# VHH binders against q9xw16, part 9

Target 1, 132 residues: q9xw16
Amino acid sequence: MSGWNAYIDTMTAAAPSIKRCAIVGAADGSVWARTEADNVFKASEEELKTFVALFNDVTQVPAKGADIEGVHYVVPRTEESLIFGKKENTGFFAVKTKSAVLIAVYEGPNEVAAQVRKAVESMQTYLNNAGY
Short names: E, the ipSAE of ESMFold2; O, the ipSAE of OpenDDE; V2, 0.75 times the mean of E and O plus 0.25 times the DockQ between their complexes.

## First folded at step 28 (VHH; framework vhh_gocatamig_d2)

Design z1 (at its last look DockQ between E and O 0.66; V2 from the best seeds 0.00; counts 0 for: pae E 3.9 > 2)
Fold by ESMFold2, look of step 28:
Structure z1 (fold): chain B 132 residues (1-132), chain A 124 residues (1-124)
Amino acid sequence: as target 1 above (132 residues)
Amino acid sequence: EVQLVESGGGLVQPGGSLTLSCAASGFTFSRYALAWYRQAPGKKRELVALIYRGGETRYMDSVKGRFTISRDNAKNSVYLQMNSLRAEDTAVYYCAAGYPPPAPPPLPSEYDYWGQGTLVTVSS
């Protein structure tokens, strides 16, 4: 979708270990942009609505874990606007902005997690400063 | 059939006020970001104000504090309250709707639907 695709490209370029990512509406999980083609981000609207609602009370998420793309992740920690999930050699970072949630799914050892987190948080800061 | 119909334009003296409205039909209004753009003769269409589906707003710097965008999802309408009007506010004002909301910068090409425009003239 339109100009949000450039933001997808920026995040994937900043952290090559990101395999799939999406920008979705914080209120309802509607997809504004996502990786497509060879590496399509394939979460349903229902799944995304449930996922973004986790940000309504992040303190409950570590006990439950989180589901995205039909995959269940253990959530070792959260912050007010960040959820980190792990499953085996994969994981995700999701951050909330004023209007959106940015989701990046990555593969690799724990060493790449910092790079992925940095990519999504840089974009979170940029969008928040732009009023998004 | 999608329609966006602006109203409320007219002639007003500097320092005066106007309220623009835009009535929408033919799409799920509550899912869309709504915006007011304006275009003076010989100039490019520029963003005046933008309101997201969740109610967050953005304004161009020169209207901040003078103009207020609002939406009423029950009436499928978006409004622009314009106060302390100046001669440089003279333009045709257009409402626009986009889903997903426009990415920054919120360029006119990001919107799905446009109204026909309503003329606002600010002069003595």
Scores: ipSAE 0.137, ipTM 0.527, lowest interface PAE 3.9, mean pLDDT 89
Fold by OpenDDE, look of step 28:
Structure z1 (fold): chain B 132 residues (1-132), chain A 124 residues (1-124)
Amino acid sequence: as target 1 above (132 residues)
Amino acid sequence: EVQLVESGGGLVQPGGSLTLSCAASGFTFSRYALAWYRQAPGKKRELVALIYRGGETRYMDSVKGRFTISRDNAKNSVYLQMNSLRAEDTAVYYCAAGYPPPAPPPLPSEYDYWGQGTLVTVSS
């Protein structure tokens, strides 16, 4: 078991609306850890490679959206190290650290999004401070 | 059989430079994060530098600006260029490979393979 699983557990536990999570390499989308069992994060490494590349130019992402786990999300806006998307009662938050991208997929009304964002950004801050 | 073999260690004066090499075999080198660790006498083994599969790097604070880790996947090798060497850099240096890369805090147990080490002595 990877040490990154503990971080997956922390993110998953941060909000009931968070259903699936993944930690992947920022440069190549390689999967370091992900939720398993009943809530398996299903994105392929090929898809993730494309996804993490979005951070190379986040300004273009709102125009084309983002795909995770074969699902296309509308991306209202982006920040330098933050991409988030929405689809009906689902969404995702993805944040980039120095070496990783943290992804949380959630289900629920728009009101739960704030808590999900807080969870991934908290982890982002922690990892960045640790040099990761 | 998996093998990591370090080379390039030796005696050098303070301010000098050395380049360490680690030749790997027996596994898919390009999939792994690679690291250099060092262990000085009476001290714990510590992470010196890490290079991820994607090529991004991480260094311990005391070697930033002086050491450079690099990899050549075609040669199944990882390198550590050490400049401006100090007496406190004296240690046995080990190369390691791990997949996935280690999580914070990085633990030696998170690496799958280790070399035998090469001694670097910085002394006037």
Scores: ipSAE 0.709, ipTM 0.858, lowest interface PAE 0.6, mean pLDDT 95
ESMFold2 (binder alone), look of step 28: mean pLDDT 84; pTM 0.849

Design z2 (at its last look DockQ between E and O 0.45; V2 from the best seeds 0.00; counts 0 for: pae E 3.8 > 2)
Fold by OpenDDE, look of step 28:
Formats: C-alpha cells, sequence, structure tokens
Structure z2 (fold): chain B 132 residues (1-132), chain A 124 residues (1-124)
C-alpha cells in the first residue's frame, strides 16, 4: 500500500458524501492512490493525464467541461488550483498542489458540496505547507 | 538485476561544488520518482531532494537554492548539483527510486531501490 492511502482515507472520512477519491501526479496523471473495494475510482491514467492538464489553463475549462471516470461534468467556474464539476446529483472537486492533484467525487444535493470542498482544500493546504 | 550506482562524491572545501550522479539499471527508470538522501555520522538518513517522474522537484529547506536535482531518462540517471557546500552537508549520499512517490512524511521504506552511497566531505 502507498503512503498516500492514508490521505485518501482522511478525505473520505471528512465528507460522507464523497464516494471516490484519487491522488495523482500533477504533471502526468499517474495514480498515487485511489479509493478501492466498493468505491473504486475508475479513471484511467490516460484520462487522468488529460484531466490534470486542464490545470495548465483553467480559464478554458468552463467552456468545455471536464471528464472523470468516463462521466462528463459541467464546470461552472474554476480557480487557479481548483476545478469542480456538477452532473445531476453528483459532482467532483479537484485541487492542485505543487506536485499532485486531489480528486473527490461526491453524490448528493448541492448542500453537500461545501463539505467536500472543505475536505479537499484542507488536504491541499496541508500538502502545500509540507512542500508537496 | 536492479542496480543504482552513485558517483561524484569526495572531499571539497566549504563554498565548493560537487555533482553527484546515480546510474540506474534493471528497471523502468522513467516510471519512478528519484531521490537523494543523505546520512551524516550519528544521524538519521534524511531526504535531500526528490524529483517526480513528471519532473517536479522537492528539496529539504536547508539545501534550497544550493542543490539541484535533475534526471535524464535517456541515460537512466539522476543527478544532484551541490553548490555552496557547507560542513553540515558532510554525509553519505544515497540515490533512491520509488513508485509511487513517497507520501509526507517521506519514509525510506517507501522507496523500492537504493544505491550503495557516495561520501561527500566538506572540510577546510
Amino acid sequence: as target 1 above (132 residues)
Amino acid sequence: EVQLVESGGGLVQPGGSLTLSCAASGFTFRRYALAWYRQAPGKKRELVALIYRGGETNYMDSVKGRFTISRDNAKNSVYLQMNSLRAEDTAVYYCAAGYPPPAPPPLPSEYDYWGQGTLVTVSS
């Protein structure tokens, strides 16, 4: 098991609406850790490579949306290190650190989104402070 | 057989420079994060610099601005350029490879392969 699994566990525990998570390399989308078992994060490294590249120009992402696990999400807006998307009662938050992208896919009404965002941004802050 | 072989260590005066090299073989080099560790006498082995497969780098605070880690996938090699060397930089320096990269806090056990080390002595 990767040491990053502990971070996956921390994020999933922080927001019950999070169904799947992944930590991937910011440069290439390589999977460092992901949820497994009943909640397997299913995105391929090829897909993730495309996804993490969105952070190179986040301003263009709202116009085209984002794909995760073969699902197309509408992206209302972006921030420099934050991409989030929505589809029906599902969504995702993805935050970028110096070296990683943290992805959380959640299910629930819009009200749960705030907690999910907090979970991933908290992890983002921790990792950034640690130089990761 | 997997092998990591460090070279470039030696005696240098304070303020001097050295370039360490690590030549790897026996595994898919480009897939791995690469790191330089060092261990001074009586001290624990510590991470000096890390370079991810994508090229991003991470340094311990005390070497930032002085040390530069780089990789050449075509040569299956990782390097550590060491400038403005200090007495406290004296240590055996080790090359390491890991997949995936280590999570914070980085642990030596998270690396798959290690070199034998090369001694760097900074002394007047």
Scores: ipSAE 0.719, ipTM 0.861, lowest interface PAE 0.7, mean pLDDT 95
Fold by ESMFold2, look of step 28:
Structure z2 (fold): chain B 132 residues (1-132), chain A 124 residues (1-124)
Amino acid sequence: as target 1 above (132 residues)
Amino acid sequence: EVQLVESGGGLVQPGGSLTLSCAASGFTFRRYALAWYRQAPGKKRELVALIYRGGETNYMDSVKGRFTISRDNAKNSVYLQMNSLRAEDTAVYYCAAGYPPPAPPPLPSEYDYWGQGTLVTVSS
């Protein structure tokens, strides 16, 4: 029914180390699509509302960290439209588009982190150009 | 409960202008993407213009520069300003609303609500 599921599939195919991901509304954290089945992205809408609000001032995020799926991540770095979180050998990249936030949770070392970032930023660019 | 009611259709000369409006009720209008579709005789319903919650717009290529979609969240209304009308613009025009916004390309099945349509005829 939702054409957003194809975009989830595109990101996970581009970076196989992505274990879970979601596309959520930037204003309210509402879920437009997520990985399902064995790899369900398990964040509540209340948690996602808090999470997307971090993009209102990304410069404050490194001091606080970020919570996704009930997991607390340290945030070593942010950019105007990007938050990078780490916990042990896992992490996430989140990027903001005009209307959405893309969240990808991955496992692995720095080399896979770069691949995950590239996959998410490529989709960010595509969606921004399409008006999302 | 939910209604989308189009108005403003009619007969117009080639090169003329027309403004369509769609009044919405029964849902939280400001959270929805709004669209105009049209269906010409013997054709499938096709996207004309789409406007997102934040005001970003998309148009089919054949109407770019001639048609303008806009929304007024205070009046729960979406509009289509149609300029430089051509014979091929003759169709029934439908208002639609969807949440989450339809993914590109916007498929008709992704919209939650549809209006009943208003006829636009472009003829001498």
Scores: ipSAE 0.135, ipTM 0.496, lowest interface PAE 3.8, mean pLDDT 88
ESMFold2 (binder alone), look of step 28: mean pLDDT 84; pTM 0.847

## First folded at step 30 (VHH)

Design aa1 (framework vhh_gocatamig_d2; at its last look DockQ between E and O 0.68; V2 from the best seeds 0.00; counts 0 for: pae E 4.0 > 2, SAP .697 > .668)
Fold by OpenDDE, look of step 30:
Structure aa1 (fold): chain B 132 residues (1-132), chain A 124 residues (1-124)
Amino acid sequence: as target 1 above (132 residues)
Amino acid sequence: EVQLVESGGGLVQPGGSLTLSCAASGFTFSRYALAWYRQAPGKKRELVALIYRYGETNYMDSVKGRFTISRDNAKNSVYLQMNSLRAEDTAVYYCAAGYPPPAPPPLPSEYDYWGQGTLVTVSS
């Protein structure tokens, strides 16, 4: 158990619609922590390596979409350190810190997305302030 | 056998500079986050600097602008360049390696390997 598990718990507690969550290295997609048990975040490190590389040029992501856990999501738009996607009643928010990418996959109506975004961006801010 | 061996410590005057080195062996060095810690007499061991796998760095406020952590994966080594040294920088300096990288706040228990330490004394 790494210290990052506590951050996973914090995000999932802040947004109950989050089904799966992971904290990975921004440079290589290595998994630092992930949800487990009934809500296992299943993306491979190889997939995550590709995913985190999207942050190198987020402007191209909306045209291509993004894949997480073998699922393709439409990406309406991106920000410099934010990629979010949608698929039916599911979606994800991914935010980049100095050294990490936080990924939250959620399920529910569009209204729950705001809470999920707030949860991951709050964590992003905290980690950035901590130098991570 | 895993080893982390610090070197470069010594006596230096205030305002002086010193470079510490840590040579590692026995593990896949390139995968690990590396850190320098220090412990002054009667004080707790504290993080000085952290460098992630691909070069991202994190410094404690008291050393920002004065200390620089770097790594050379080809040499399995991590370095700490210390400039503008102060008396309060006097401590035993330790190198540490951990995977995954420690979460904030970093805890010594999150590191897998530690060196024996090298003494840095800043005194006039």
Scores: ipSAE 0.520, ipTM 0.768, lowest interface PAE 0.8, mean pLDDT 94
Fold by ESMFold2, look of step 30:
Structure aa1 (fold): chain B 132 residues (1-132), chain A 124 residues (1-124)
Amino acid sequence: as target 1 above (132 residues)
Amino acid sequence: EVQLVESGGGLVQPGGSLTLSCAASGFTFSRYALAWYRQAPGKKRELVALIYRYGETNYMDSVKGRFTISRDNAKNSVYLQMNSLRAEDTAVYYCAAGYPPPAPPPLPSEYDYWGQGTLVTVSS
């Protein structure tokens, strides 16, 4: 059992438009916790390893996009520790902490995307300040 | 099968120093977060220090600046250097290993493996 499940619950409660999310190791993409049951986060180990490596040089990501859960997203913009992906009425935000990457996949218009971003960035700040 | 074996405990005067060692076997050591916990008589087990796989550390407030956790992946070992020891540091010290790393706040239930402990007594 993992105390990281409480962090999954915190993010999904803060932004109900999050359909699936995960906390994965920044070095290798190993899953520390994820949404399960009705909304299983389904990314493979190989995909997550490739995905977290995008943070090694975020400036290259907009040109090539990003894959998560077998879905290819257009990445309109990145920041040093944040990748935002869009496909139709869905998207994701991923943020990197010292030790982890937080990934949230959502559905909805741009106004709910702001809530999702705020939820993951708040958690990013908290974990970074705690040394994670 | 899996073992964590602590050593280096003993009797020491206030202000003295000790180094605790924990030798690990039976699992992929370099993948795990490692921690030292301690339990004094009549008290709950409490985190002393935690070191993540790539060297980031966390300490309880009362030991910060006096204790140093370190790891040597080549020797499958984690260490606790204890300086400026006080009577309040008297306890059984346990090493622990966990993957994924314990979430804040770290709870004993999050670790996969525990050692049997080594006694540290700080007394005049």
Scores: ipSAE 0.118, ipTM 0.495, lowest interface PAE 4.0, mean pLDDT 88
ESMFold2 (binder alone), look of step 30: mean pLDDT 85; pTM 0.852

Design aa2 (framework vhh_4orz_3; at its last look DockQ between E and O 0.81; V2 from the best seeds 0.00; counts 0 for: pae E 5.2 > 2)
Fold by ESMFold2, look of step 30:
Structure aa2 (fold): chain B 132 residues (1-132), chain A 124 residues (1-124)
Amino acid sequence: as target 1 above (132 residues)
Amino acid sequence: EVQLVESGGGLVQAGGSLRLFCAASGFTFSRYAMAWLRQAPGKRREWVALIYRGGETNYADSVEDRFTISRDNAKNTVSLQMNSLKPEDTAIYFCAAGYPPPAPPPLPSEYDYWGQGTQVTVSS
């Protein structure tokens, strides 16, 4: 069993509005851990490979948007290691660490988006400091 | 049958260098993270270095500036270049494979496949 599941649990506990969450390899989108059971994260390997490649040049992402789990999101803003996607009352935050991309899909108003971002960025910082 | 076979171990003087190799067969090597771990007499097995399937690397603090892990997906090999060796580097060195890669801290229990090890002895 992968120790990455503890990190999934930490993020979902820190931001309960996260509905689905995954940790995937930054180079190839391979799934290291994800929410399972009632809230399975369902993105395909091909979709995740395309998705993580967006971090190769995040400045190009707002013009084209991003797809995850078969859902197309508008990307209002990016940062060097962060992509924020929106669709109606749902969205995602994705952050890149040294080795991984953390993806959190949430539902709710603007108040929960900040909490989701904080949860994934806190984990990003922790993993980067650990060399991951 | 999955096999990981280490080689390149031996006796080396403190301050010297050594290069370990691990040849892999029986699985889709390019999908696995590869690692080196070591076990000194009377000690628990500890992580040394990890290389992800895409080539990114991580090292234990004690070896980071001295050891370099590399992989060759075409030859199904992983290697460990060890420089500035110290007597405390004396151990049996194992290569290991994991999918998905181990999370921090990278515990031995998270690897799927193991080699039988190669002895490295560093004399003072």
Scores: ipSAE 0.037, ipTM 0.458, lowest interface PAE 5.2, mean pLDDT 88
Fold by OpenDDE, look of step 30:
Structure aa2 (fold): chain B 132 residues (1-132), chain A 124 residues (1-124)
Amino acid sequence: as target 1 above (132 residues)
Amino acid sequence: EVQLVESGGGLVQAGGSLRLFCAASGFTFSRYAMAWLRQAPGKRREWVALIYRGGETNYADSVEDRFTISRDNAKNTVSLQMNSLKPEDTAIYFCAAGYPPPAPPPLPSEYDYWGQGTQVTVSS
């Protein structure tokens, strides 16, 4: 197990609505860690390569949406290092650090989104402060 | 057999420059993050620089803006350009490979392969 698995566990523990989670390379979408077992994050590296490239120009993402694990999400808005999407009672938050993209897919009512965002942004801040 | 072979070390005066090289073989180089670490006498091994698969780089605060890590996937090499060297940079420098990249805090166990090291000595 890589050290990144601990960060997956930290995020999932912080937000129980997170169903699947991954930490990937910001440049190429390579998977550094992901949830497994009953909650396998299933995005391929090829898909993730496309996904992380969205951060190169986040302003275009709301018009196109974003795909994760073969699921298309509506992206209401973006920030420089944040992409989030919604589909029915599901959604995702993706945040970019210096070298990584943290992706959390959640399930639940809109009220749970705030906790999910806080979890991933907290991790983002931690990693950024560490230079990652 | 996996091999990482460092070269380019030596004696240099303070303010001088050195370029270290690491030649890799026996594994799929392009899949690995490559790093340089160093160990000074009586001190623990410390991380110096990292270059990811995608070419992104990260540096220890102590060497940032002075050192530059780069890689050539076609040649299976990673290099460390060291400028403005200081006596405190004196150490054995090691090349290391890891996949996935080491997570914070970086642990030696998170690297899969290591070189034998090359001595860098900076005189005052």
Scores: ipSAE 0.595, ipTM 0.810, lowest interface PAE 0.8, mean pLDDT 95
ESMFold2 (binder alone), look of step 30: mean pLDDT 84; pTM 0.840

## First folded at step 31 (VHH; framework vhh_gocatamig_d2)

Design bb1 (at its last look DockQ between E and O 0.84; V2 from the best seeds 0.00; counts 0 for: pae E 4.2 > 2)
Fold by ESMFold2, look of step 31:
Structure bb1 (fold): chain B 132 residues (1-132), chain A 124 residues (1-124)
Amino acid sequence: as target 1 above (132 residues)
Amino acid sequence: EVQLVESGGGLVQPGGSLTLSCAASGFTFSRYALAWYRQAPGKKRELVALIWRGGETNYMDSVKGRFTISRDNAKNSVYLQMNSLRAEDTAVYYCAAGYPPPAPPPLPSEYDYWGQGTLVTVSS
C-alpha cells in the first residue's frame, strides 16, 4: 500500500477509458502500484521485466509486437519513451520516466486513445520533473 | 528482527567531511530503496538522499554536489559521503528502507524500516 496508488488514481480519473494501469520500475519491471480488485492489472513480474526491456530499443518493437497481461498487441508505432499497442477494441500506452514505466490499458474506439496518451504523458512529465 | 544501524556521526568543522554508514539486517536488502533523512532541532525530518534498487539517486537541492549516497548490496550497507559541511547540515541523520520506493513527495511514513539515527554536528 504505497503512495504510488494516488498516481494510479490520478491517471484513471484523467482518462476514464483506462481500465487497468500500473507503475513499474524501469530497470526490472517490479510493481510499485497497480489497479486492484475487479480491475487487477494482472501482469507477472517476469512478463513486466520483458516488457520494460522493450524500451532498450523501441525500434524493434513494431516488428514483434508486445505482450502484457498475457495479451499480444500489435505495436503500430513507438517513440523514444513511448510504446502504443492495439488489439481490437483495446489498447495500451506505456511511457518511460527516469526510473519508472507507466502502463495504461484502455478500452474503446480510437477517439479515446488521445485522452489516454495525454493522461500518461502528463504523469510522465510530472514524475520526470520530480526526478522519478 | 529487522535493524538498520547508523554510524559515523560526530563533531566536524565547517568545510569538513564525514562518511555515514548504515548496516542492515533481517530483510532482503537488495530489493529495497534506501534513504538518508535528517532532523535538526525543532524541524521536521527531511529527505537528504535516496538511492533506488537499480542504483539511481535523488538528492535534496541543498546537498547536490556535496553529498553522495551509495549502496553495497554485498555488505547490506548504504553510505552517505558528506563533503563541504555547513552549519545547516547539523542534524540527526537516519537511514531508512522502503519497498516499493516512496512516491513523491517521499513522506517518512512510506518507509518500512528506520534506524535510530546518528548525530552530526557542524560547529566552528
Scores: ipSAE 0.101, ipTM 0.507, lowest interface PAE 4.2, mean pLDDT 88
Fold by OpenDDE, look of step 31:
Structure bb1 (fold): chain B 132 residues (1-132), chain A 124 residues (1-124)
Amino acid sequence: as target 1 above (132 residues)
Amino acid sequence: EVQLVESGGGLVQPGGSLTLSCAASGFTFSRYALAWYRQAPGKKRELVALIWRGGETNYMDSVKGRFTISRDNAKNSVYLQMNSLRAEDTAVYYCAAGYPPPAPPPLPSEYDYWGQGTLVTVSS
């Protein structure tokens, strides 16, 4: 098991609405860790390669949306290191660090989104401070 | 057979410079994160610098601005340029390769391959 699994556990524990999540390399979308078993994060590395490339120009993402695990999400807006999407009662938050992209897919009403965002951004901050 | 072979170590005066090299073989070099560790006498092995597959880097605080890690995938090599060397930099320096990259705090056990090390001595 990768040391990154502990970070997956931390994020999922921080926001119960998170169903699946992954930590991937920002440069190539390689999977460093992901939720598994009943909540397996299903995105392929090829898909993730495309996804992480969205951070190269986040301004264009709202116009085209984003795909994760074969699901197309509407992206209302983006920030320099943040992409979030929505689809019905589901969504995702993706944040970028120096070397990684953290992705959390959640299920629930809009009210749960804030907690999910906080969970991934908290991890983002920690990793950034660690130089990651 | 996997090999990591360090070179470039030696004796240098304080304020001097050295460039360490690590030549790798036997694995897909470009896929791995690469790191330099060092171990001084009586101390634990510590991360000096890390470079991810994408070229992003991370340094321990005490070497920031003085050391530079770089990689050349075509040569299957990783380098550590060390400037403004101090007595406290004296140690055996090791190169390491890992996939996936280590998670913070990085542990030596998270790396797949290690070199045998090269001695750097900074002394007047």
Scores: ipSAE 0.772, ipTM 0.880, lowest interface PAE 0.6, mean pLDDT 96
ESMFold2 (binder alone), look of step 31: mean pLDDT 84; pTM 0.850

Design bb2 (at its last look DockQ between E and O 0.74; V2 from the best seeds 0.00; counts 0 for: pae E 4.1 > 2)
Fold by OpenDDE, look of step 31:
Structure bb2 (fold): chain B 132 residues (1-132), chain A 129 residues (1-129)
Amino acid sequence: as target 1 above (132 residues)
Amino acid sequence: EVQLVESGGGLVQPGGSLTLSCAASGFTFSRYALAWYRQAPGKKRELVALIYRGGETNYMDSVKGRFTISRDNAKNSVYLQMNSLRAEDTAVYYCAAGYPPPAPPIPGSTPLPSEYDYWGQGTLVTVSS
């Protein structure tokens, strides 16, 4: 375990709808921390490498969607440092910091999305302010 | 075998400058965050400077503006340029490498030595008139 596990715990605590969560390197998709035990974040580093590369041009992501943990999500929204994916009653928020990508996979009605977003963006802001 | 070997330490007068080097081997250097720590006699080891794999840097407050950490992936080396040295900078300076990169401190906390995978043996810097 690393100090990044504390960040995972912080995000999951902030939004109970988050089922799985990961912090990965923005450059290569390497996993720095992830949820484990009953809610293991299952994306491979190869998949994550592809995923983090989506941030190189987020404008194209809505058209093709995004894959996480072998699941294909439609992407209703992207921002420069944010990718929002949905699939039925599940979804994910991925936000990019200077050096990391935070990924939170959630389950629940649309109403929970706002809380999930807030959780990851809060962490994003914290990390950015820390210079990371 | 993983090795981190510090060099460049020595005796310097207050106000002087010194450059520390750390040569690494035995691991994928470019993947790691690198840091300089220091430990003064009777004190705890403390983070001096950190450089992430992307080149982002972080410094302890007391060395900001005076110290500069840099890395050369081609040479598997990390450096600490120390300017305007003070007596309180006297310490054994350690090079450290960590993957994943050490997490930024949560409010009220500081990155701990346990956050790093590899450590050098240290090089002594003595600032004295």
Scores: ipSAE 0.358, ipTM 0.722, lowest interface PAE 0.9, mean pLDDT 92
Fold by ESMFold2, look of step 31:
Structure bb2 (fold): chain B 132 residues (1-132), chain A 129 residues (1-129)
Amino acid sequence: as target 1 above (132 residues)
Amino acid sequence: EVQLVESGGGLVQPGGSLTLSCAASGFTFSRYALAWYRQAPGKKRELVALIYRGGETNYMDSVKGRFTISRDNAKNSVYLQMNSLRAEDTAVYYCAAGYPPPAPPIPGSTPLPSEYDYWGQGTLVTVSS
């Protein structure tokens, strides 16, 4: 069992609209922790390696979109360390820290997207300050 | 076969110095966080120092400024330079390796020894006059 599970619990508690989330290594997409059991975050090793590499140049992502868990999302917004993906009434936020990428997949109207973004960015800031 | 082999322990006087070494084999060393733990008689095993794959370090309060952890990925080795040794530093010191790296502490949480994949056999450090 990984102490990263506490981070998963903190993010899902801060934004209940998060249905699945994960913390993965920024260099290789390896899973450090994820939601499990009834809400398992399902992504292949190859998919996650491809996904984290999007942060090498986020400006190219809106033209291509992004895939997570075999689902293709339109990416209307990126920032240097953030990718926002959208599909129908679902979406994701992904943020990059020094060593990790935090991915949160949510359901709900655009009002909940701000809550999800705040949850992942708060954790991003904490991890960056801790040297991760 | 994965091995972590500690060496460099021994008897030293208070105020003295020792360098502990841990040689690793059987896994991709550069991908792992490395740590030194210690266990004194009758006490719980406790984290002494941790070095992440990227080189960041963390130390327990009582050794900060006296101990230095370092790694040499070319030699698959992690080291603990122990200066200004005190009687309370007497313990068996263990090398550990983990991937994913142990999470940074959140208030009210402490990294558990079960978060490491591999452990060494330990090397005894005795500090006495």
Scores: ipSAE 0.065, ipTM 0.500, lowest interface PAE 4.1, mean pLDDT 85
ESMFold2 (binder alone), look of step 31: mean pLDDT 82; pTM 0.836

